# VHH binders against Protein leg1b (leg1b), part 17

Target 1, 342 residues: Protein leg1b (leg1b), of Danio rerio (Zebrafish) (Brachydanio rerio) (q4qrf7)
Amino acid sequence: AVVTENGLPIQWRKAPSDLSHLPISNTGVQVNPWVYSQRMTMLKMVINATNAYMSSMGPGEQENPLWSLPLQLGWKLKSGRLADPTPDSSSTCGSEASDPVCISPLSFFGCVNYYLSVLPFLAAVETGVVSSGGHQMLIQVPAEVAQDYCSSYSDCSTKHPNTMAKWHLFFQSLRQVSQSKESDFNKKDSILGLMWAAEEESIQTASGACTERQKLYSSPEVSFQQSSVNLGAFISAAHYHASIERSGKFMSHLPSRVLQEADSPPNIADLSTEENHALYMLSWMNSINQLLGGSLVDLWRKAMCSAQAREKGQAFLDDLILDPKFPGSSLWSIICVMSTSC

## First folded at step 4 (VHH)

Design d08 (framework vhh_ozoralizumab_d1)
Fold by ESMFold2-Fast, scan of step 4:
Structure d08 (fold): chain B 342 residues (1-342), chain A 121 residues (1-121)
Amino acid sequence: as target 1 above (342 residues)
Amino acid sequence: EVQLVESGGGLVQPGGSLRLSCAASGFTFSRYAMYWVRQAPGKGLEWVSEISSSGSTTKYPDSVKGRFTISRDNAKNTLYLQMNSLRPEDTAVYYCARGYSSSWYLPFDYRGQGTLVTVSS
């Protein structure tokens, strides 16, 4: 029996067999135009940044899939460039090998949410601190949250040695770039390359963790005990967010803390695990955003934390589940890629 | 260009009621979540209420839950806060704020000039 942290049963929602009602389909589905527009803007900026990066690389480097987020989604290049997404993916879907792949903003959003949720954890386990400008950000993740992935740095290094090594090198390189006296253009270009290179490892890590969670909940022999199982490790961002909203604790505390005019790091000692994790993720993303000149990470945050997304949390999850291009279309795979950074 | 103008504040006795209004201009009001926040004398900003762009979702901290009600009129570009059963600790300058920001540390990008609410006998 599967229950939330408040002891309420989880109602498993079955994806419909007819996917013609997807938000970007031609069937006249009712879609929130503001949320859709925001996601399309975010996706276009990522495509533009990727194309700009590709134009600055040598011919062999332009064919490297590891540094390009869109290539990980199965996107195809047309004349050495990524195609812009369209509001109606079916009208741009061709049968020709040279045609761009139809893409879904919701599928892309799911991958971005996972990326942003995993990076602070991996960085905190490996480095502990990132510097941006004159402000130092603490990126430590509480032990309760870390149990979702690894029990310690040693455990993470054993289970995911290549991933941990790549994240170590990523944050080492990030610190070196942030401390260099290069122009803002050169720093931004270097950081974009590092972020896309790291994306592959974060996706692989989430895929593995989600599979393990799915097996645990599918096993008839598994018994859940409060003293031996951390239920937070198996609750989606949507369920986690809903539970926090019902308690009022996270939402009543986070806005007040964030609205205070202070240049100091978050008050770690006074925060719950959820509040501490959220503030570390916000602090980390703000640091990276400043180094990138304010474009990529801020748009992703706006999409994740919009009032419409929170209001329609379950509908948003349903839309994500209904996307045929979403990696791992099972409920647990989708839940595992949701971000708690709101 | 973006403007938020609060009104409706004043002196009220404990147990009394006040309704605050916020007139928004310079942006498409119906596309943004809105906040009420307050600042008591000598204290930091405190979150009071939040409402979704459609008005279907509202949120409150325990300190005002059951006493305050946030609402909006998208046709009139106006945000409201109905405050009932007022207490001396509700004395503060009240600000309305637009619901998202380019800053990770600031959840809104604009706030108004504020309106003073004093709860005293």
Scores: ipSAE 0.000, ipTM 0.114, lowest interface PAE 18.8, mean pLDDT 45

Design d09 (framework vhh_ozoralizumab_d1)
Fold by ESMFold2-Fast, scan of step 4:
Structure d09 (fold): chain B 342 residues (1-342), chain A 121 residues (1-121)
Amino acid sequence: as target 1 above (342 residues)
Amino acid sequence: EVQLVESGGGLVQPGGSLRLSCAASGFTFSDYAMYWVRQAPGKGLEWVSEISSSGSTIKYPDSVKGRFTISRDNAKNTLYLQMNSLRPEDTAVYYCARGHSSGWYRPFDYRGQGTLVTVSS
């Protein structure tokens, strides 16, 4: 990963767009190997960038609670590098957490909409290994840790008990597969079906109402997996950009130090000038575009090139909220900002 | 508004041929990549073919490569799938799906109601 001084965003290689080498599933469950390949590529890009920075950190910086997204998903450090969580991981979850090295999955997000939006992202980490047909996942979130946190998040569980019940069933089934030495496609396919059922219900819950755009997708894995993975990438990029732009003091390729100066993801309402807003959105858009292999830029170009496309697309772009915690994070809002900068 | 209507399905014997059509309306067909996907009875969705918006880039999985041919007529807003040397395992409901022409994270966003293809003696 390459980062310049003065708040320029991380430059990552674009995700591969070639579908010729993606595995095709002959299973009894809806499978989109292209979506899972994209999810895996996005996760690898985030992890590789994070590991590069973690390897350059000093010992004291590794104790900071404001880690990149991978550590918030329960990954631990080993000799300055990310490592898979261990079965005997002690609790660093919730308000009782005292060890900043391993942060409880979802504890950073604190909001029910954020929580539900990133939960499919955590499930995708596990199921990506199964769906990718030989591709190795660089990181993995323990089902036990994710399930325990979901059970303890009282506001979400109380408000949306049926949605949480679907996720608990999925994590329980995933634990059973982890304990079994069976590699039967049919059993894994059933578990993927449970995940996708929970994802589809979660997108409607997190969005408040099912938009017409969400109904246009014929597959829950396409509609919700993309939204959840995109939101995960947005959260990572937004936190990074907020830390750099708001701190103003950090001049190194060590994001952990910058992240320690931010308590929460950025709030667009905190920006004081239109130029500051435009700079933030440009940096954020570029970072997310890199993580998504150019998809957001493609949508932006299409919207800008046609007045009719802009008018017709406004409902979809306005309804596509990359982060429910940020009122101005709709693609339409971002495109409007970008159009004044070209 | 967006509609995809498949046709051409039916009963054929092993070794036979069938041509599927998909009539698209409600959007600028020439701006979008298109897909054929299928779902066998009691099984999940399987990707069958992909064609770019211009028709210049075409991809198939090994299971149908050399037997199936995807094509499009942008003037008629129609997508086709020519299926040759059909096998019993090709029995499935076939769906036409709309993709984004240059989109990465959204492989497709619309799917038709499907057309049933049964390969049996």
Scores: ipSAE 0.000, ipTM 0.120, lowest interface PAE 17.8, mean pLDDT 46

Design d10 (framework vhh_ozoralizumab_d1)
Fold by ESMFold2-Fast, scan of step 4:
Structure d10 (fold): chain B 342 residues (1-342), chain A 122 residues (1-122)
Amino acid sequence: as target 1 above (342 residues)
Amino acid sequence: EVQLVESGGGLVQPGGSLRLSCAASGFTFSDYAMYWVRQAPGKGLEWVSEISSSGSTIKYPDSVKGRFTISRDNAKNTLYLQMNSLRPEDTAVYYCARGYSSGWYLGPFDYRGQGTLVTVSS
């Protein structure tokens, strides 16, 4: 399977097929129905988690509900809950002039489709098992599905070039690993880190996290539930073994006075689970924030929101997340908290 | 000024129970998720429990699940940890910590208290 230079999905084909039934030019637009189903399932998982959380809120919270990803996308509630997404329905978005900006399921699909399209390949790389992928026959899809996918991806690519740059970096790295006979946890972990960084940036970009005061935070638990068993086990092992070395990398980006006063990074021997590892990392980050007088959020916000600081902030973010031994999910949670302060 | 003050620690025999309290001030308590974390002598921090701003979402690691219960009283700005069937390995300084939450997410903590010592010994 190959990714075109236009960023179209990885092709699942054994041989060429006649695509004359599609309204798009017969150039080989191909979407695996299993991958499409996974995209819908991922969005439904987010919606189900949101509905479960909202239905368990106390009476005082019902008047001022906390926002979640689908609500940040501008999707409407019916009888206190979110409806399942449909590719051809705009009923999740309001048509009133006073309604907030709405990111349709089509636009959101275009920005997050790559994550779901590579899951089978990542599982195969980890276990050596191919459940679906480049050996499948060319599959003809309904014209509406093909149109919606291509239009959404084109729109996302045009409006969010930085997000697309991260996805291109992820695919480039994935090709390099897939060509190797030998692999280690650090190389596989860096690829998962790139995938998480691209996916989280897609979510943040689609929701407009910095344009409004929004309280949208990524959940590591939900992210793990959306991963295959093989990917989850790989992520856990890689993060556990790499956590301490990445703490040193982060320290190199701090002011000299903070480095002189900072506590040592957490000792890996004290980690018993991934939850403990994430907690230790976040606690250590909090101690750094206190040494900065509580300005870590301000520092990050200025780096992301200022034109001059954007280049430096993006480089800082890329170094922090793309370091091959760093648990991207732990830092991404902190970055989401920081970005909601814009 | 954000302040978190823990109380209720002490010496207890194995199989006993203790209830910890955390008094919060200097912020709108009902807007934040809260955590209990602990540090055993010579060990690092260990997550013990977390609770959303409303109290509707609660999480525990398997090591304390079924034995410990986290709860909160937003009207009194107080967080609680009911600890039952205590074991020697539960001996630690217990800290109350403030976090972020939004919808389905419980975020990282940004403040913690001074701690309260729990010793489980005969």
Scores: ipSAE 0.000, ipTM 0.115, lowest interface PAE 20.2, mean pLDDT 49

Design d11 (framework vhh_ozoralizumab_d1)
Fold by ESMFold2-Fast, scan of step 4:
Order: C-alpha cells, then structure tokens, then sequence
Structure d11 (fold): chain B 342 residues (1-342), chain A 121 residues (1-121)
C-alpha cells in the first residue's frame, strides 16, 4: 500500500510544470478533438494549481495536501465566489504580465469539478467498455452524445458559481445542525470516526492507481478499477442516460455493489439515522470542499439531457451521496496524475 | 519516535472476555486522547472507543456499549480495552490510535500494528 500507517495519503510531490512525462495522448484514435483538448486543458490547470498550493505549504504538510487545501490557503465561499488565496500561494502566481502558471481559486474549483465529472464519461466513450470486478459491460455511446455531455459539464462547472455556494451553504447548515453540541469526544466525533474509516478504505483502494499512471489515460477499465466503484456508477449512469435519450431503452445493469454498500453499510447500522446521514454528508463534503468547494453529483445531474433520464439517473445518484468512498477515489485519481513515476 | 504496541489478542469462545493493552512511547501520553479501532477481515476500520487525555470523557458506539470498557494509566503510558460478552462479530484486528490534535476529520495521527481477536465457537 502507498498510504501511511495512520491512513493518510502518500507524501505529495511537486508536480512538473510541463506534461511531457505523462502519457495523456490517445492511442491514435480520436473520439472528438474538442473532448481531448478540454481534457488536456483541465489537467494542465489542475497541475498548475497544485504546484502553486505546494509552494505555499509548510514543512511536514505534504502528507495531506488535498485534504487540507482550504485550511492552508484560507479558501471559502463568499457571495458565490472563493476567497483570495493566501499571500504565499498568490506570490507564486503574481506575474500575470508574462505566462502566468496558476489559476484563480474559482477557476481551480471549476476546472477540477469539470475534469472529475467528465473523466468517467470520457473513459467509457474512448473504449466502449466498463469493468466491475470480474465482469465487463460493453456499451455503445454515439459521438454526438459524448459531445453533448461534455458541453453540459462545461456550462455547469464554469458558468455556475452558485453551485459551489449552494453546496457550501448546505455543508455549513449540516455542520451547524450536527455540531450544536460541539466538543471533542462527543457523539459527533464517534460518527466521524466511522466516516474517516470509510474514507481511509477508499484511499487505500485507489492508491494502487499511482503505480500505473499511464493506464489511467488509455483504458476505462483501469480508470474504473483505480477510482473505485463510484466511477463505474457514473459511467453506468452516463450510458443509462444515453440509452434512454437515444434509443428509448434502459441499461439493465447498473453497478450493484455501490447500491449494496449504500443500502447495507455494516459499520453504520447501530448509529442514529439522522446523525449518521448528517455527519456522513459533513465528512464527504469536507473531502470535496477541501479541494472543490462544489458538488460533482449536482454537476452530473445537470448534465442529463431529458427529464425522464434525470428522474431515473437522479434516483441512482442520490445513493452515491451516501457513499463515503466517492470523494476519496476522485482525489486519488488527481494525486496519481501528479505523482512522479517510481 | 512514536510507538504504539498492542497485545492481549487471541482465540476465545462466544461469551468470553479479553483485555487488550497498548504500550505507548516516544511522546507525552498524558497529553493525548486515545482511540481503539478495529478491522474485521476484508472490511474497513470501525471505531470502538475513545478516551480523553485525563480519562474523564469516554465514548462508545452502541454495538459495544455495556460490553467493552476503555481505560488508561497515564503513569504507565498504557491504554486498555476490557472486552466482555464477546460475539463472533467482534472478530477483528484491534488497533490503538493517538488522537489527532490539529484536525477533526481524521481523529488520529498514529496507529499501532494491531492485535488479532478471534471469537469462534
């Protein structure tokens, strides 16, 4: 395993300023030049933003860069916008007169949200295969459908600062409700213990992806395996939506493992339903908001094209918001892009 | 160097009892809250108990409340877990962990190597 003994992520390394060492090119077959270009742009923005973040971090903090990003940079949502970066982080981006190498906080959260929301769909479109455990599901997605989803994600992620503000307010309201009695070692901390345990399991599962970074860009099977069952759920939802809209047929085989884990989490059965739900959301939002400040799930819902597909897909996606592995696997996908090859 | 070493695990019958110990070194034990967590075979970590640095605040999940008792001896730098009325579902590797001071999301910063508890009829 590439995680520390206490379950924290592997040590962060400064990302290179160029992408030449990353195998981001396709295998000679192109789905859509616009889709490829957007993916390259998002990866570049994420790398530049994390380099700026690394430059602002103090010694010994590299073990938790993505999990503690807002605390280090003082990021917060205010009137639908992110707060300015700290002086240290802004100094690495200060020269806009010649080739700026970082992005604004709003652009950073927008780009990461867009990239994460698009990644599983791009993987499915590129090969037409979704893998889960020992089974593979063959899918066929028209090129026009792929372009429509990517356009929807761009509109939702880059033009809707209120999406981030909405999730921040939701997160804040859950924190206020769950922390009306705020003290170390109360019932809140006990429930958070179970939630971080689930996150740690997700991190350990996804961490193996870093050893095969090159495959992340060449195969939906590798991307799905390395980002846990949650990416498979998004790929299946995308295909389900496409099938409804384009052929009037439904995908009969959504990843049952995600649904089973959401329906029957073994460690949670003995906790209050309200407390477990509220604090699961708090921990999950903590992971998302430390880097994104927004909602990948909400962006996915907005990407759906028809009311019928949205109704069916939203029911499935509502189960994903109760899955504590979701943000961990997404963050590990980003970490793998940023890691140096062994 | 921070060290946490668990001991006291073993094979017991349902309804039996075990006492786990955790020997701490490399830090001021009395300054830190401590946790017991467990991991069943093929499953994730589950919180079992917590105790404040002074020992005055103690918490349990409902699954072990009334059966397990956490305690500490700050003079001996040792954490204990008394487990009574053991059930097959208590089978797991048990870890002690040191409380995390700077963050609330991850409750600990160090964890021991664990001790195996098997409850079998």
Amino acid sequence: as target 1 above (342 residues)
Amino acid sequence: EVQLVESGGGLVQPGGSLRLSCAASGFTFSDYAMYWVRQAPGKGLEWVSEISSSGSTIKYPDSVKGRFTISRDNAKNTLYLQMNSLRPEDTAVYYCARGYKSGYYLPWDYRGQGTLVTVSS
Scores: ipSAE 0.000, ipTM 0.104, lowest interface PAE 18.9, mean pLDDT 43

Design d12 (framework vhh_enristomig)
Fold by ESMFold2-Fast, scan of step 4:
Structure d12 (fold): chain B 342 residues (1-342), chain A 120 residues (1-120)
Amino acid sequence: as target 1 above (342 residues)
Amino acid sequence: EVQLLESGGGEVQPGGSLRLSCAASGFTFSDYAISWYRQAPGKQREWVSTISSGGSTNYAESVKGRFTISRDNAKNTLYLQMSSLRAEDTAVYYCARGYSSGWYLPFDYWGQGTLVTVKP
């Protein structure tokens, strides 16, 4: 494994210090911190959707092995479900370069950050119609659970009407497909295009707060050493913007995979065959993984490696993953682990 | 505004001890992981230790058993107790809000540093 003299998996300054001398890559996970941040956001969204699904179960059903996935990832359980993140009330976008970022790794659960970050998965949960092949309905997640989870859409839409309008178009298109008599998704590319347009708008909201800070990136030695601003978030936003500019759709360049027994964390495949409820959840996750370009499996596996290391008393920052009210901190802790050979 | 201010550096003989402090302000200290980094002249900054919001600690292999990181949330202060100091521990020590070394994460918020000199 590639490690620094500090015993860390990689030199954390390698990507920033090398950017002026290397062609910028939108696919190299070791030189694009935004890629890891986005993948971890998707993992958190899967965890949030898992909580919504578990909330739909009757008395005693929450005792079934479906809980093994969050436990393997080291997430805390509270009153029969994963602890809910507390939104950061300071999530509004600043108007000046010295103002806090409105969408950053350290404030992901602010009102705007939280609701925008969960929207792609809520489309699948709400409609129950994220499927592949000739089947329209694969997921049996109750719509009322999705509605309760998304009841704050109106609060977010008053702050970001353009972004919400794009997500509305995506949801509307999925609802049209769910009522279709078709046996396949011939319009899948168009629907994915709507999703990516909505994602781009959401990230441009973050980048809008960060464009002034991109100028600071030109002097990383000075800015990074003495900045009181979250430069990690600004750099991640800048890398995402560069990736979108070059590819138009970053996700389209990732391998597409379906979650299978070989791709599951230990014991998950066994649980899916023993319980009908677990099978529905696994099918749902596979559908989401396909919709998002197959990245969730890799992120899940790397998180499992982190959880295993914690059992040995070595993953000191993994406890930030166990506290969902600090999702930005948790995401960055995972980035460090995900750079290992595990 | 977020501020981190290091103190406690100085000159010491090999085998000596020093206690560094980092006073934090402008954010809810108890909610964040805080790290110690160091940089010797002409070298890159290297991670030394981190303590999570929950109190979990970790250390660079080169300092394990010699350094102890701790925090006092009531005082918004981070500490690094250093013992059995060696010439190679000579560096400017920095307090950083954030997470373990990773892509751009150590750039979140930095203090101004405090110099530790271990005389050969």
Scores: ipSAE 0.000, ipTM 0.114, lowest interface PAE 18.8, mean pLDDT 44

Design d13 (framework vhh_h_nbbcii10_fgla)
Fold by ESMFold2-Fast, scan of step 4:
Structure d13 (fold): chain B 342 residues (1-342), chain A 124 residues (1-124)
Amino acid sequence: as target 1 above (342 residues)
Amino acid sequence: QVQLVESGGGLVQPGGSLRLSCAASGFTFSDYSSYALGWFRQAPGQGLEAVAAISSSGSTIYYADSVKGRFTISRDNSKNTLYLQMNSLRAEDTAVYYCAAGYSSGWYLPYDYWGQGTLVTVSS
C-alpha cells in the first residue's frame, strides 16, 4: 500500500480515467440520511487523524499502511477525560455538569444512528487498534455524534437489550484479544463474526423502529440500511478502489470542495449524492483496510485469485435475491476484470 | 486446517427426498454463527449453480427459483453442521452438490472454503 497526498494508504494502478461508465455510478447505496451524515463525519475524523500522524512521521516511515496506524476512539470531554463508547450507565449523558455532552438530541432516529452508524464505525476503528498491535491514537468525536450516542444508548439499551448485549460482547471480546501479544487467527475471525451478528441484529431492530416511528409521526422519508446494502457497499468500494488503482488518478472525479473538507477539521454538511456515495465507499474501504490489517486491493486479489471462490462467488451473486441494484454476473465480471492481476 | 465434508447423496426416484449434510472442521459455527454457508451444484456438462445460502446469524436465507418450495437449508451450530433437505426431487436436480463457507463479517467475499462434493442422481 502507498500513501496518497491525502494520507490514505491505497495502491495506485492504471484504470479508466472516466469513472462515469463504472457500474457503481449507476447504482445507489440506500441508507438512512442520518446514517450517511454520521459516516461522513467519521470518515473526515479518520482522514484528519491519518494526515496528522503522517505529518509527524519521518520520511522512512511514510510508507506505513493505514492498518498499522494506531487508532483510539472515544468521547473526549472538556475535562480531557475519555468516555467509554459502550458505557454501562450512560455516564456521558447529562450526568457530568463539568463535561456536558448531551444537549437536545434528535430522538426520532436515535436507535438507527446508534446501531447502524455509531457502533459499526467504533467497531471498525477499535478493531483497527487491535490489528495495529495495540498502539493508540486519540480521535475526538464531534458534539453531534456524541449527542446521538448519549440519546441512543439510554433508549436503545432499555428497549433493545439483546441487540446492545451483542455489541457489548463484541467489544468485550475485542478488548480481551488486544491484551494478547499475538492474535489467534481463529479467535480474530470469531470476533469479526460477532461484529457481523451485531450489525445484522441492529439492522433488523432499526428496521422495526423506523416502521413504528413512521406510523407514529406519519413520516414517509424513513429508510434504513439492509444487509444487501452492506454487501453492495463492500463490492462498490472494492470496484472503485480497483478502478482508481488502475487509473493512477485517485479522486480525480471528486469536487475540490470534498478534497478540501477531507483535509479540514470535521464538519457535517449537505453533500451531493455523488459526493456522499464516494465518501461512504471510502469509509467502507478504509474500515476494511484497517480492520483486516491489509490493503483492500490485496484482499480483493486474494478473493479473486482463489479460483474456487471466484467462480462460485460469481454464481452466488448471479442469484442474490436481496440486491436488485446489481446486474448479477455482468457486474461481477466487470469487477473481476478491473481487479485481476493474479 | 479448514475442511467441509458433504454426505447424504445417492440415487433416488423422481418425487423422492434426500437430506444432505455438511460437517465443518477447523472452525466453529458458534460465536453468533460467524460463517455464511451455502449449497451449490454442478450438473454434468453445466456450470456451477447456487442452490441455497444462509447468513451467519441465520436471519437471511436465499433459494434459487428452481428449488424454492422444495428445498430447505438449515444449520446446527451445536453440531457444526449445515443441512439441505431436498423434497419432490426432479431429474434436473441430478448434480454434484457442494457445501461452501465464507466468513460473513461483511469484509470477505462469500465462499472461500469448499467441500469435495456429493453426487445426487434422480432417475427412474
Scores: ipSAE 0.000, ipTM 0.122, lowest interface PAE 19.2, mean pLDDT 47

Design d14 (framework vhh_7ocj_1)
Fold by ESMFold2-Fast, scan of step 4:
Structure d14 (fold): chain B 342 residues (1-342), chain A 120 residues (1-120)
Amino acid sequence: as target 1 above (342 residues)
Amino acid sequence: QVQLVESGGGLVQAGGSLRLSCAASGFTFSDYAMGWYRQAPGKQRELVAAISSGGSTRYGDFVKGRFTISRGNAKNTVYLQMNSLSVEDTAVYYCAAGYSSGWYLPFDYWGQGTQVTVSS
């Protein structure tokens, strides 16, 4: 269970994914606007969210070890604010007190890991309360997660095999996309090309009658759960990313004193078991997308929902022997329908 | 319709053993994580043991070394073998199930519970 002031779930302000700011028509050169726009939006939102959070805390809080995670390259922290990305890719984040904190703009997973490490929810695990953007939030950490967090992928795979398999496949897919070349967006059957197509289609909404099921998925309760920040999802994502990247440092700084309160995934009475599980997975995707302040995760999800991408994605996922209990294609069908506006 | 039915509870002497069973129906059992929780009067419901769909197990600190959780996918049943029982183990024991969520995520389905009473 995730709560905010007045009983509302935690929600971060969603970043706009408007591409109209890109001077594509003025460059005279064909560029991959999707890769450029999504990466820049993600990086700027990570900077903005981090600066906003640190600005809401006292000087002592800005020295929190969670923000001292060493990164190879990135922005330097100046007077409590993150500076623009370092143009020299050979420059590294400092390990000395004079080089307090950096964020890596060159690694998608490095940026995600850093953002997760400075999230209010990590500080809140110690007290149950955080302040972000001037708003106080009350959060609850699942007692089972608090009792049995992991510090490595091997440990997580042993203790939480099905959940880790889902997260492993999810981040592996994102890693593949983040490492794709600009030339790949011209390949209609590549995930990157399909993500580009999905972004274009999101501007042109299909017209048609809504089914009764689609109307249910658009209900206030279901829509709210989809858009709400799920702390279990954030903890799982941070856990998985730290383990895969072997940062270790991030996990070693996780607070040792945590809330001992139960949490529940969505269990909406009008939804079937599979639909509630699809809603939980969609909540994970939307939580990460909101956290990053971009549309990269949303575009990846939409790309995976296309007929061609699902065939490609299923073949790719079928080649991975990570967990035989991975939910399979039936849940993806539900996720895709649930995420369709009506 | 999802249904979880516990059985095997009863009265047992301290130091004795008891085996609980939970029969599941209405879902693909082999894809679900299964767990056992207990609740004594006036106390919060607490995790006793959990087993993932892949067979990984976790136990509450108060039962480590004494209890063993196992599953029989062919019979759609999860078991809890309880050894070296003490009066402190007296509680209502609940079976729980959750789809592919791993044992640390909250369970979606719960049984009605079965009473275990340990006498001195």
Scores: ipSAE 0.000, ipTM 0.118, lowest interface PAE 18.4, mean pLDDT 51

Design f01 (framework vhh_7b2m_4)
Fold by ESMFold2-Fast, scan of step 4:
Structure f01 (fold): chain B 342 residues (1-342), chain A 119 residues (1-119)
Amino acid sequence: as target 1 above (342 residues)
Amino acid sequence: EVQLVESGGGLVQAGGSLRLSCAASGSIFSDYAVGWYRQAPGKQRVVVASISSGGSTKYSNSVKGRFTISRDNAKNTVYLQMNSLKPEDTAVYYCAREFYRSSGWFDYWGQGTQVTVSS
């Protein structure tokens, strides 16, 4: 396994040899304070969107899983965009001036999947700047890590050829910017334009949080140095790698039904499809907790308690056993919710 | 914390028998379905047998008639009796418990035990 100089693990697969030509300096990356702030803002926006969604849950008389709630609140996805709330939903959603963002579950899952894939690599790259107060700081990236980063898609290239083509275009653009010493963000082939396109493709532009991120990348007021462009390339490359990984391997780490001759539950009459799906989502959110911190998982568990506790009672919580592979979640948090709101 | 520990694996000649045991700590088995899975080198992990909380059993076609799954609720243990073993049964065998009662989703896994059947 490859690790950063800070000891964080990075797993890479070799990409086709034509990607090995990307020049990444072994001197390290100097972080533009704006780029650092942008990344932190994007993370906070996802957390705020999750909080807004959970605050819209209400008392737990809903039988439907979390992802069905926006249908009751009047939100829809139209042509990849988040539709405005209907008048019926205005009182159950945060104020227009509030930090929390109201989003649909479909858009939410798109954004969360992005952070499941990108955030661990972002943390690995930016670990050195956490204590710097946001001002200029050098991030040291070993040459071996930089080379492995350029060689990460060998296994998946035949299954996702369009992703490999976009990767090549992105690194071609980065090389041009590096050589010309300029960053014309108004051009489609600029590094900022390609970075924005990569984010747009991966996040699914249908959520408010994703729209705000696109605006940040395309802002004409943004200035950056070659080093901040390199940081952006690392983030985008990590996303492409992780998105390919997630399309095939996401659920291998989570509870899944057996798909052979024994794939039906042994006691199918005891549980609805919605209950099985809700538990799968709870496990999925627990896996994300490793990347986003415990607050997100605690919010999902509170919502699950609310959605099912009224229908299934205390027995639901009594039957739930925390998996040791989800270390950031607390059973006590769920018990307190059951005692106070259920 | 739920911990599952498999035991009883080993090397055996074709036509022989082995009994695998799966013991739980940190939780009680009696209210939950438990399954046995196996993974041969270079292949995906596949289900072998399962037993519900009520004692209903299900088997894959490849082991039906040769393997028997059973449970001892007093010991919080599930067994897989393997008879008429074939070289094709060579694999790492895993015990799994469902996430919660009657879910049918197996989420708590043991570390596995190796079974090797020689010809």
Scores: ipSAE 0.000, ipTM 0.097, lowest interface PAE 19.8, mean pLDDT 43

